# VH-VL binders against Small ribosomal subunit protein uS3 (rps3), part 19

Target 1, 230 residues: Small ribosomal subunit protein uS3 (rps3), of Nanoarchaeum equitans (q74mz4)
Amino acid sequence: MASKVIRKFIQNAKLTVFSQEFIRLYLRGANVSKVIIRQTPIVNRVIIYSARPKMISEERKAHLAKLLELKFGLEKPVIEVLPIENPNLDAHVIAERLAMGIERNIRAYRRLAQRYLETIMNAGAIGAEIVIAGRLSGQRGKTWRFKAGNLRKTGTIGQFELDRAFNIAYLKPGVAGIHVTILKPDAEIPDIIEFKSPEEISIEEIEKIDKEIAEKMKKYLETYLLAKQM
Below, E stands for the ipSAE of ESMFold2; O stands for the ipSAE of OpenDDE; V2 stands for 0.75 times the mean of E and O plus 0.25 times the DockQ between their complexes.

## First folded at step 8 (VH-VL; framework fv_tezepelumab)

Design u3 (from s6 with light chain A95Y; at its last look DockQ between E and O 0.54; V2 from the best seeds 0.00; counts 0 for: pae E 3.7 > 2)
Fold by OpenDDE, look of step 8:
Structure u3 (fold): chain C 230 residues (1-230), chain A 122 residues (1-122), chain B 108 residues (1-108)
Amino acid sequence: as target 1 above (230 residues)
Amino acid sequence: QMQLVESGGGVVQPGRSLRLSCAASGFTFSSYGMHWVRQAPGKGLEWVAVIWFDGENKYYADSVKGRFTITRDNSKNTLNLQMNSLRAEDTAVYYCARGPLYDVLHGYFDIWGQGTMVTVSS
Amino acid sequence: SYVLTQPPSVSVAPGQTARITCGGNNIGDEDVHWYQQKPGQAPVLVVYDDYDRPSWIPERFSGSNSGNTATLTISRGEAGDEADYYCQVWDSGSYHVVFGGGTKLTVL
């Protein structure tokens, strides 16, 4: 029983990932940010967040619904398209725009990357990174890395707070992979606990916030000072 | 107008130290990697050092490694080069130059200063 | 260390095409940049990323890079093109910038 459940879970997870990628490909140019598939016993809902919702016509929705049913077994999916507030801070949107831009002019890959990185930063990002890998110049595949601001990739912040996206530019000489990483301004960066020396801690300020903590800190400070005298 | 202006050059004896400075204006200094390039009289261009836009990463030519230190102050739009243990072969015009915007893996120089002359002689 | 090799000098008649080569091991796999330097002046970027040109640089300047040779081509050579030209790469292996030895272009 556990095996069947796990298999079903894996299948559903795979289905979800593949269907999402399919939707992004199908709606290429519409700057799809996020795709949510909610399967309920009553109805299958596909929620698509897009920077260009107007590009997704009712006809395209209907056709997409049929394709999802045919290819992924989503029974009579209802497709909803919602706008996004900050497309310039969306890694998927930027990755797609950059990919399409490079496709239009392969020689402009560096300029485009720089421009979009600037766009991301101007939109208020704490940090951003664009990585392009492929055959854009020369005979050998190369990697270009553009970085701005402060990207904390390590620790819990790196795993949960970074907006990451991957896209592919289809070029005459081959393909180029585009990776976009954005640390958004609203990212909950754990307060850098600056370990202030106990001597630097204003007990008065702590008392304003929490009296219990202030009392604990007072005791700690006393202990610390006693230890320092020893 | 985008501009780089070097200063701090002069005549110094071997073994002494000199500090060069480069003032940037007309662009977002903190977004660009910055370089020092030097040219001995009648000779070609020689790369000296690079500092990334965030000031965290620095690389040096082998000829100056351990003797020169590149730094920047993004709040003041200033690039610096601390040159210690100077040698006669360090005699050159020193240029500051701007690298690509945000580029951390490749380098070219699209903006140059006028250069400042450093002469190391006994 | 990565080495770039340029001819010491190139001569061209006015109106003719000058070609300055930059040799390096598998240089075609690197992005090559070119600089013009006139006497008493700082270098000026004329070609970057093998073939791209700054907007203020005339179309007469072009670049190519393949195999072991990068080439700066200056069509319709003018007296004002007399200068030293340097090729440059970023060596990703050593994180060093490398310049060629420079080529003196004379327009006779």
Scores: ipSAE 0.165, ipTM 0.676, lowest interface PAE 2.7, mean pLDDT 88
Fold by ESMFold2, look of step 8:
Parts: structure tokens; C-alpha cells; sequence
Structure u3 (fold): chain C 230 residues (1-230), chain A 122 residues (1-122), chain B 108 residues (1-108)
């Protein structure tokens, strides 16, 4: 039998993940990297890192705060927007830029992937990979894989930082999934590694969860738009 | 000036082996997937094999699978094709061809070598 | 495996437009590339991704691709355009590169 405290922790963790992905979707185009949600007894802080913080107006922040309270139960959220140190090494930023670029010109997918890989490498990455999967032409889904540099996914602790992101290009024939992986040098002194529970989740489980979250985020956005009409 | 130069062609008896080499210059060889394409005398182009820029992933045409091995040495800017158990049907000019930048599988081939002739006959 | 069908030959009068076809089941779903090969020479890329040109290829070379047919169009045909022309795709079902059989273009 599960305790009340354990059930509450699991539900709060799920809510946090949904809130973070919703925020990225709602602020699409502002190049949102990471979203930190701190819940305290007095205030719920929502810290949004963006490569284009000026695109997140006070009006959009107020509207987002209302949505987080109404749809996610985040009482009295305070939204804070901070800049990113190096957007060209941020997998979330690159994935969004690539997704939006493909939406504007579906035939440019190869050129855009090549250009963004060059941008990532010029910014100091050790290696990078971009995978595009979906229907970019016709009715048949395909997978394209682009790599630059030396991308090794072995357990090298504290020497390298691995940054991964997923995004969706919304196209007439359907959707295309975009995965960006960036391996960058870690300039900080290696941290002490602590064991964590529960066990590590496989990459297949993460991808399944990500796809389900993406569908739910589309539904939440559509529900919001319909609610505005009411 | 970007170029690919094939070598190692010649006349060989059926069942024997031959190793082709392709020397690359004028571009960052390790950023491109590399292909072999062949053309029998008086015939059309036939794709043979590809190797990804990292040297680990390879694909072969059904007609050569199990007999040919594609390899590369990025430190020496060379592409190789080991051809075993040669048959009369393997008689062709063999071209080295460069795939698109960073594209692991393929796309179009923008740089071709001059070709090297392989003749398999008794 | 996926098959690309080209006519064996096409003739064009100097100054006129030549069209070379490449047939394939749902080829409009593929990115089609075209190569020119003159006798005794290696192939040269003339069109890629259906309709793009390398910077060194004149604008009179163009491409299109829809349905079951891709087409290479050479406007203002010249004697120097006499060559064999090949279409090419990547077949994701077999993980193979596929070439058409080639079309000999003659400028009379």
C-alpha cells in the first residue's frame, strides 16, 4: 500500500514535467531552453531560460501564469525569464529553430540540419547529431541522420556534458520528429556522483513518454484556444 | 582543389581477389559518407556500397554482399574496397563518390573520381 | 528492389528543350538526383533534390518530380549536352542507392 506522501510526490513530479513541456510549447519561437519550477509554501517560481527573452512580453508572462494556475493548479505563479549563456550549444534551442525552419521550407531540411551542425561545432561542441524522422515529402515516412565531430555515448564522468532535446515540426503531410544531441566540454570540476533511486529508465521508455507528452501538449494548447473563444 | 583518385584496378581471374583504393584531397574527408559505384562496359551505373564518415556503418548492394568489404582510413584520407570471389559480372569501371556533408546515409554524389577498371576474365 | 525506368534515348534539335523522364512507383515521394556522363568520363551531378542545381551547372538544367515521374529538363539544347543521363534515388525500403538505366541524349 502506498503512503499519502509518496502519492503526492509522484503526482507533483508528473505535474512538473507537463508544466515544463507546456511552457515550451506555449512560448514556441522564444527559444526556451530549460524551465525550473520551484514550489514553496509562499510562492511558486517559474524560471524560464530563453535565447530570446525579449520575445516573452509581460503580457505573455501574465497569460502564461493564468494558464498554469487554471490548468496545472500552480497557485500564484511568479514567472521569471533569464537569458542563456550560449544558445548555439543548447539542444532545445537548436531543435526548436530547426523544427520551425523546416515548417517554413520543408525542402530545406538537409541544408538546415547541415547548417545547424556547423553552428553547433563552431560554438565549441565536441560532437553533435541531428535525427529527423517523419514525412518531409509524399506519404512515406523516412529517417535522416546527420552527425558532426566525435559523438561518444560512453560513461565518461565529468569530462563532457551531453545535451539532448526533442521537438516537432508541424507539416501538411503530418509531423516530423527532431532529435538533437550535443556533446560539449564540461569546464567545471567533476562533481561527486550520488546514487539515485529508482532505477534508470531506458531510452525507449523516455521516447514513448515524450511522444505521449507531445500529444497531450497539443491537446492542452487546443483546449486553451477554444477556451479563449468562450 | 577537391578530387578523388581511384587505383588498384587490373585484370584478374574469376574467384580471385582485388583491392581498390581511393585517395581524397582538398576537403575534410572525415565529414562525408563515401560510396563505390561501378559501371560495366556499355552499361549503366550500379551502386556498390557506402561507408559512413565514422567508418562503422556500411551498406552493400545485394550483388556484392558477402564478397566485398568497404573500409576507410580517415587519418590517411583513403577509401578502400576489398573485392573477394570475383566474378565475370564484376567487370566494370569502379568510381569513388562523395556523399553530402554530414549526411550519414546518402543523398546525391557531388564529387566523383575518374574510375579504375577491373576486368575479371580467364 | 525499387526500379527506376528511363527511356533508352531522347533526341532534340539544337536550341530546343529536351525532357528526360525517370519513372518509378510514387517517385514523387523521393528526392531525385540527376547525373550527366559524357563518353569516357565520370558522371557529373546536374540536379539534386528534385530541382536544385550545383552552382557550376547552368540554369537551363532544371528538374521536377511528382506522382510517378521525375523529369530532367534541358532548355536551349547544345551539342555539348550530348551525354548519358541517369536519375538516382535512395530507396529507404532496401537501404540502397538506385540508378535509372540511363538515357542517351542526342542533339541533331
Amino acid sequence: as target 1 above (230 residues)
Amino acid sequence: QMQLVESGGGVVQPGRSLRLSCAASGFTFSSYGMHWVRQAPGKGLEWVAVIWFDGENKYYADSVKGRFTITRDNSKNTLNLQMNSLRAEDTAVYYCARGPLYDVLHGYFDIWGQGTMVTVSS
Amino acid sequence: SYVLTQPPSVSVAPGQTARITCGGNNIGDEDVHWYQQKPGQAPVLVVYDDYDRPSWIPERFSGSNSGNTATLTISRGEAGDEADYYCQVWDSGSYHVVFGGGTKLTVL
Scores: ipSAE 0.287, ipTM 0.657, lowest interface PAE 3.7, mean pLDDT 81
ESMFold2 (binder alone), look of step 8: mean pLDDT 93; pTM 0.951

Design u4 (from s3 with heavy chain S31K T106E; at its last look DockQ between E and O 0.37; V2 from the best seeds 0.00; counts 0 for: pae E 9.1 > 2)
Fold by ESMFold2, look of step 10:
Structure u4 (fold): chain C 230 residues (1-230), chain A 122 residues (1-122), chain B 108 residues (1-108)
Amino acid sequence: as target 1 above (230 residues)
Amino acid sequence: QMQLVESGGGVVQPGRSLRLSCAASGFTFSKYGMHWVRQAPGKGLEWVAVIWFDGENKHYADSVKGRFTITRDNSKNTLNLQMNSLRAEDTAVYYCARGPLYDVLEGYFDIWGQGTMVTVSS
Amino acid sequence: SYVLTQPPSVSVAPGQTARITCGGNNIGDEDVHWYQQKPGQAPVLVVYDDYDRPSWIPERFSGSNSGNTATLTISRGEAGDEADYYCQVWDSGSAHVVFGGGTKLTVL
């Protein structure tokens, strides 16, 4: 009994993470940053922070709400979309923009990474790192690292925030994983989401909900783990 | 209007030392990796060394490793090459070249200086 | 160590298309860059990342890279194109920049 309650609590926390990542995947292109899911017996409120809120139409919100209810068990979800104060300091936004930019021109990966790194630093970051892993220029996969500023974590507790995100560039020869890490001054920035690790995703739990979603999440997790190792 | 200007070349005897400087202007020097590339008279381009944008990492061609030291001073927009134990085969025009933004090493050189001549002879 | 091979010279008549090759084992997996050097001058970047040009370089300069060969193509060759041309890659195995031996282009 006690064991079952503990397992259900852990399962619900993981399912919340899966729901958040599914929302980011479903709304790809809208530069989704923080996703807050508030579950209550009466209503489940889903708050989505986006750098491009106009790309999340009422039709898309309604469809997403239906998917969340049917596939993730979020009863009566109410979706609210809010803008982000500084998209250029948001790791999720940068990772998505970089991933989509590489999809449009695979050869631009270096130039795009350099420009986004500069954008991050000009927006006030103390340091930033972009890691791209995959087949971008030929027959074998490789890892590229782009760094600026200082990522040494002096004073990590207190005055500094570490923002991390992962995204995937879907390319003809395969996929490339993109990790973005931004170290910024600790501030009450409403559009900042504390990073959660994709390793907590359970494909089996998602398959109970939807095979299509599970396949997408399986590819996401596999790509993330490969990119992290490379 | 972006410029790199090398200086410090000259004629030296084998076994001696020479220090080259490269002054940068018209761009944010501290954002770029910097390289030295040399060219012996009548011969092709030979890469010598690289230093990361922040000076934290360096790489050298095998022919100069252990003898040459690349350094930079981002507060003065200068790149330096300390050349020790010079040999006749080090005789060349030495160019400084701007590499990729930040610590990206895979890339191209979009800005070159006009070069400074180093002659090593008895 | 990684080696880039270029022909020592290429000759073209005015208005003719020049092609300068850069051979390397699996060079198609590398980003190839090309430089023009006129006598007594510093090198100038003309093509980067296999295909791209700096905005100040005429469109008649173009590049390609696949398999074991990268090629710099100069259409409608002019006397002003007479120069030495070098290809360049980054060799990740040695952490070195590698240049080809250079190709002297002559416009007769």
Scores: ipSAE 0.008, ipTM 0.566, lowest interface PAE 9.1, mean pLDDT 82
Fold by OpenDDE, look of step 8:
Structure u4 (fold): chain C 230 residues (1-230), chain A 122 residues (1-122), chain B 108 residues (1-108)
Amino acid sequence: as target 1 above (230 residues)
Amino acid sequence: QMQLVESGGGVVQPGRSLRLSCAASGFTFSKYGMHWVRQAPGKGLEWVAVIWFDGENKHYADSVKGRFTITRDNSKNTLNLQMNSLRAEDTAVYYCARGPLYDVLEGYFDIWGQGTMVTVSS
Amino acid sequence: SYVLTQPPSVSVAPGQTARITCGGNNIGDEDVHWYQQKPGQAPVLVVYDDYDRPSWIPERFSGSNSGNTATLTISRGEAGDEADYYCQVWDSGSAHVVFGGGTKLTVL
């Protein structure tokens, strides 16, 4: 019985991660920072933190709710959208903005990365890193790495939690993966434990729960890995 | 105005040491990787060394590895090159050059100093 | 070691287009940068990331990179364009900056 409960918990956690990614994708452009899904016997709540909450209309909320119910079995979810205080210190927001920027102008990838690092640092970050992997120039995929400040994880610097995010730029020659890491000045206590990498999700376990969701996640993971390798 | 100014060049005998310095101004020095590039008389450009913005990561050309040490002081906006065990083939104009903003893996050089001449001769 | 190969010299008539090549194994997979150096002066970046140009560099300067060859193109060549030109890449395998041998451009 304990094992069944644990299994269900793990499954729910995985589904939550997939649903979060789905929400970010669905609401692309709204600069979604984090998504919290709270399932209770009474109501399922989906709390979306966004740098552009106005872009998420009531209609979009309603539609999203239906999709979540249909795709992930989230029964009658109530969607709440909340603003974020410091979008320039949010790795997800920056990653999305950068991805979209590169999509608009693929040649500007370096300039954009530099600019956003400036933005992050000016916002008070201790350190930040942007990694872009993809076919932005040349014949093959390549990786660019930009770093600012101090990203020390251990040592004299207390326990800090790095804010990490991944996003994909969809380009004509292919896709580019964007990794953003930010060490925030107040990063001592994470509010929410988030899964940071799709690679940590077992597709096999998802397949046991829902084959359709597993297939979708597999495709997502393939794209993710492709971008990472480029 | 962004500027790099090299100093410390001169004439030295083989086996001796020399220390070059590069003073940066007009930009936030601590945000950029810095390089040394040299050019022997009548020859092409040869990369010598790079130091990352934080001063922790360094790379050297094989020709100078083990003999040269690149350092920086971000508080003073200075780049240095300690050259030990100098050889005749080290004779060159030495340039300091600025890498791209925040770039750690690749780079071009958008700002150059005027160079300082180092002559190694018996 | 990664090697970049440039022709020793290129000549062009005034008003004509000069093309300077930089050869390297799969150089198309690398970001290529170009420098102009006039006698007695420090190098000047003219093209970076294969095709981008600093804002202070004339539009006459352009770059391309594919396959095993990168090319610096100077349209409407002027006497003032006479200089040595160097291509450059970062070799991630060896963690080295690599320069080409340089090309002397003559405008006659």
Scores: ipSAE 0.671, ipTM 0.843, lowest interface PAE 0.8, mean pLDDT 89
ESMFold2, look of step 8: ipSAE 0.006; ipTM 0.519
ESMFold2 (binder alone), look of step 8: mean pLDDT 94; pTM 0.956
ESMFold2 (binder alone), look of step 10: mean pLDDT 94; pTM 0.956
OpenDDE, look of step 10: ipSAE 0.019; ipTM 0.599

Design u5 (from s3 with heavy chain V50F H59Y; at its last look DockQ between E and O 0.45; V2 from the best seeds 0.00; counts 0 for: pae E 14.7 > 2)
Fold by ESMFold2, look of step 8:
Structure u5 (fold): chain C 230 residues (1-230), chain A 122 residues (1-122), chain B 108 residues (1-108)
Amino acid sequence: as target 1 above (230 residues)
Amino acid sequence: QMQLVESGGGVVQPGRSLRLSCAASGFTFSSYGMHWVRQAPGKGLEWVAFIWFDGENKYYADSVKGRFTITRDNSKNTLNLQMNSLRAEDTAVYYCARGPLYDVLTGYFDIWGQGTMVTVSS
Amino acid sequence: SYVLTQPPSVSVAPGQTARITCGGNNIGDEDVHWYQQKPGQAPVLVVYDDYDRPSWIPERFSGSNSGNTATLTISRGEAGDEADYYCQVWDSGSAHVVFGGGTKLTVL
């Protein structure tokens, strides 16, 4: 029936986004960029693009496949890991590296942001922006914006690729949100539409599988929803 | 070695104009935001102007807004300050200073020139 | 506009610790930078981002920043430390760089 089909579509879309974010959290440190989940009648393919594919062992793939099947209902998943062409132009990779760098030294947030902006620009970006929000200095939460190059060409954005990502630095006083935006030259327009993180995530379902990931997912959602008001 | 060298200072009557230049060497000039900072004789430091690394945005102290224009030429590694309608209160040593790499929001000055003296008197 | 307040002068005995304060409303939420200026010379950055030092500045220069006060601390003060010291922030509200009035450090 029509209502049944609509509910199935909504549930599948929710599960796809949950699966993608779960995979990024599970594989944190492997610099995961894109996660593509393709469900076919024969096999469900999970394609993971990473800047550090060697960090994703066959044992980790097997465990991840089991978790995706048991928790997310992805029947018989086949996990493929592919390298990234330009890691220094990938917003997801940069956001994760910056988040982990700040976790190791909270006082270095400006130096790290400036270093990564230089890295992005040296890799050929037309422009880039890094926004860090949280308690990194002093008691109050603040927002810091670091820009390089030219992002004023929004009127010509159809000729350039805008790559945007969000990540979280897990710090003792709390969390800091990190937004990375990269404007690339001459990029081919992908046929994949951008998915927003789900408005609501079922943390309780995840807790049965991995308490550590569920805790981080709770903080991710809280930080993401707060960051939408930036 | 990294260096900033100011030039163009001198003695001028009120209402006249001067153009200051700052020549940069030893670093990638086009990657840094640049500032002018002045110091009246026997007084403290006063920020004058800031220009982004690519020249896209400019900021001025209220005391000079509308009279001074900061510019840069990244092909020649030069920073300039056009000072119009000069007043006695503009009398100072003018320093050029380098901000952090790609700094557009937060600034400290890690390299300073030795300064050029501007005297506005009749 | 945002104002940074420094004492006009501070004296310290040789070998003792000098502390130079920089007062500002909620300055603990700002990144504070410190400069040393000797007579006839350009300023030199000694501390940035509250507590970091350029690699050529000795460890006896340190900084802290919390609440309404940032402090430059110079351990084992010596005659070579006699200079004017300025604190500086970026005031995002006005989009202006702000300097304190300066503190003359005397080593007696």
Scores: ipSAE 0.006, ipTM 0.460, lowest interface PAE 14.7, mean pLDDT 80
Fold by OpenDDE, look of step 8:
Structure u5 (fold): chain C 230 residues (1-230), chain A 122 residues (1-122), chain B 108 residues (1-108)
Amino acid sequence: as target 1 above (230 residues)
Amino acid sequence: QMQLVESGGGVVQPGRSLRLSCAASGFTFSSYGMHWVRQAPGKGLEWVAFIWFDGENKYYADSVKGRFTITRDNSKNTLNLQMNSLRAEDTAVYYCARGPLYDVLTGYFDIWGQGTMVTVSS
Amino acid sequence: SYVLTQPPSVSVAPGQTARITCGGNNIGDEDVHWYQQKPGQAPVLVVYDDYDRPSWIPERFSGSNSGNTATLTISRGEAGDEADYYCQVWDSGSAHVVFGGGTKLTVL
């Protein structure tokens, strides 16, 4: 029984991911940010967040619903389309726009990447990165990396909540992968714990935050200074 | 107007040190990778060094590696080149040049300074 | 080390098309950039990313890159085009910017 449940869970998870990708592909051009599929015994809901909700007509919704039922077994899904607040800070939206832009003008890949980084940064991002990999110029595939601001992907300071997206530009010479990473301004950045020497610690500042901790620190400092004299 | 202005050039003896500076204006300096390129009298262009927009990554030509140090101060819109253990072959006009916007790697140079002459002679 | 090879000089009559080549092993796989330098002046970017052109550069300047040769083409050559031209790439293998030896274009 456990194995069946696990299998079903895995299948559902896979279906969800594939369904989401399918929806993004089907609604290409509508700048889909996020897709949420909620399955309940009563109704299957598909919530689509888009920067261009008007591009998703009722007809397209109806057709999409049928396709989801047919391809993924999602029974009579109800499709809801919601707008997004900051499309310029959405990695999926930017990735799609960039991909489509490159498709329209392959020569403009660098300029477009630069422009969208600027757009992201102007929107208030702490940092952003765009990576384009493919055959855009020359005989072989290349990788271009663009970066702006402060983007910490890995480090001892903790994992930042990064918005990441991948999209594909379909080009005559081949395909190009586009990776967009955005550190949003409201991202919870772990507090950088700087280890200050006990001598550098302002007890007064600590007292403002927590009196108990301040008292402990005072005792610690006294002990530290005594030890240093020994 | 976007501009780069080099300074610090002059005549120096072999083995001595010299520090070049490049002042940037008219653009967001902190968003661009920066380069030093030099040209010996009557010779072609030779790349010297590159520094990432945030100063994190640096690259050097083999001919100057270990002797030259490229740095930048984004708060002052300044690019610097510390040249140590100078040799006669380092004699050249030194240009600072701007790389592509947000480009992590080196690309083209779209803005150049007027250059500053460095002469290494005994 | 990656090497870019340019002819030392190219001559063209006024109104004719000048072609300056830049040879390199599999240079077609690299983005090639071109610079114009007049005597006593700093270099000026004229073509970048093989064929793209800054907006302030005349349409007479164009670039191509395939195989082992990149080419800067200057159509309707003018006296003002007389200069040294340099090709440039980023060599990822050595992590170096590499310039060609330069080509002196004479318009006679």
Scores: ipSAE 0.069, ipTM 0.638, lowest interface PAE 3.5, mean pLDDT 87
ESMFold2 (binder alone), look of step 8: mean pLDDT 93; pTM 0.950

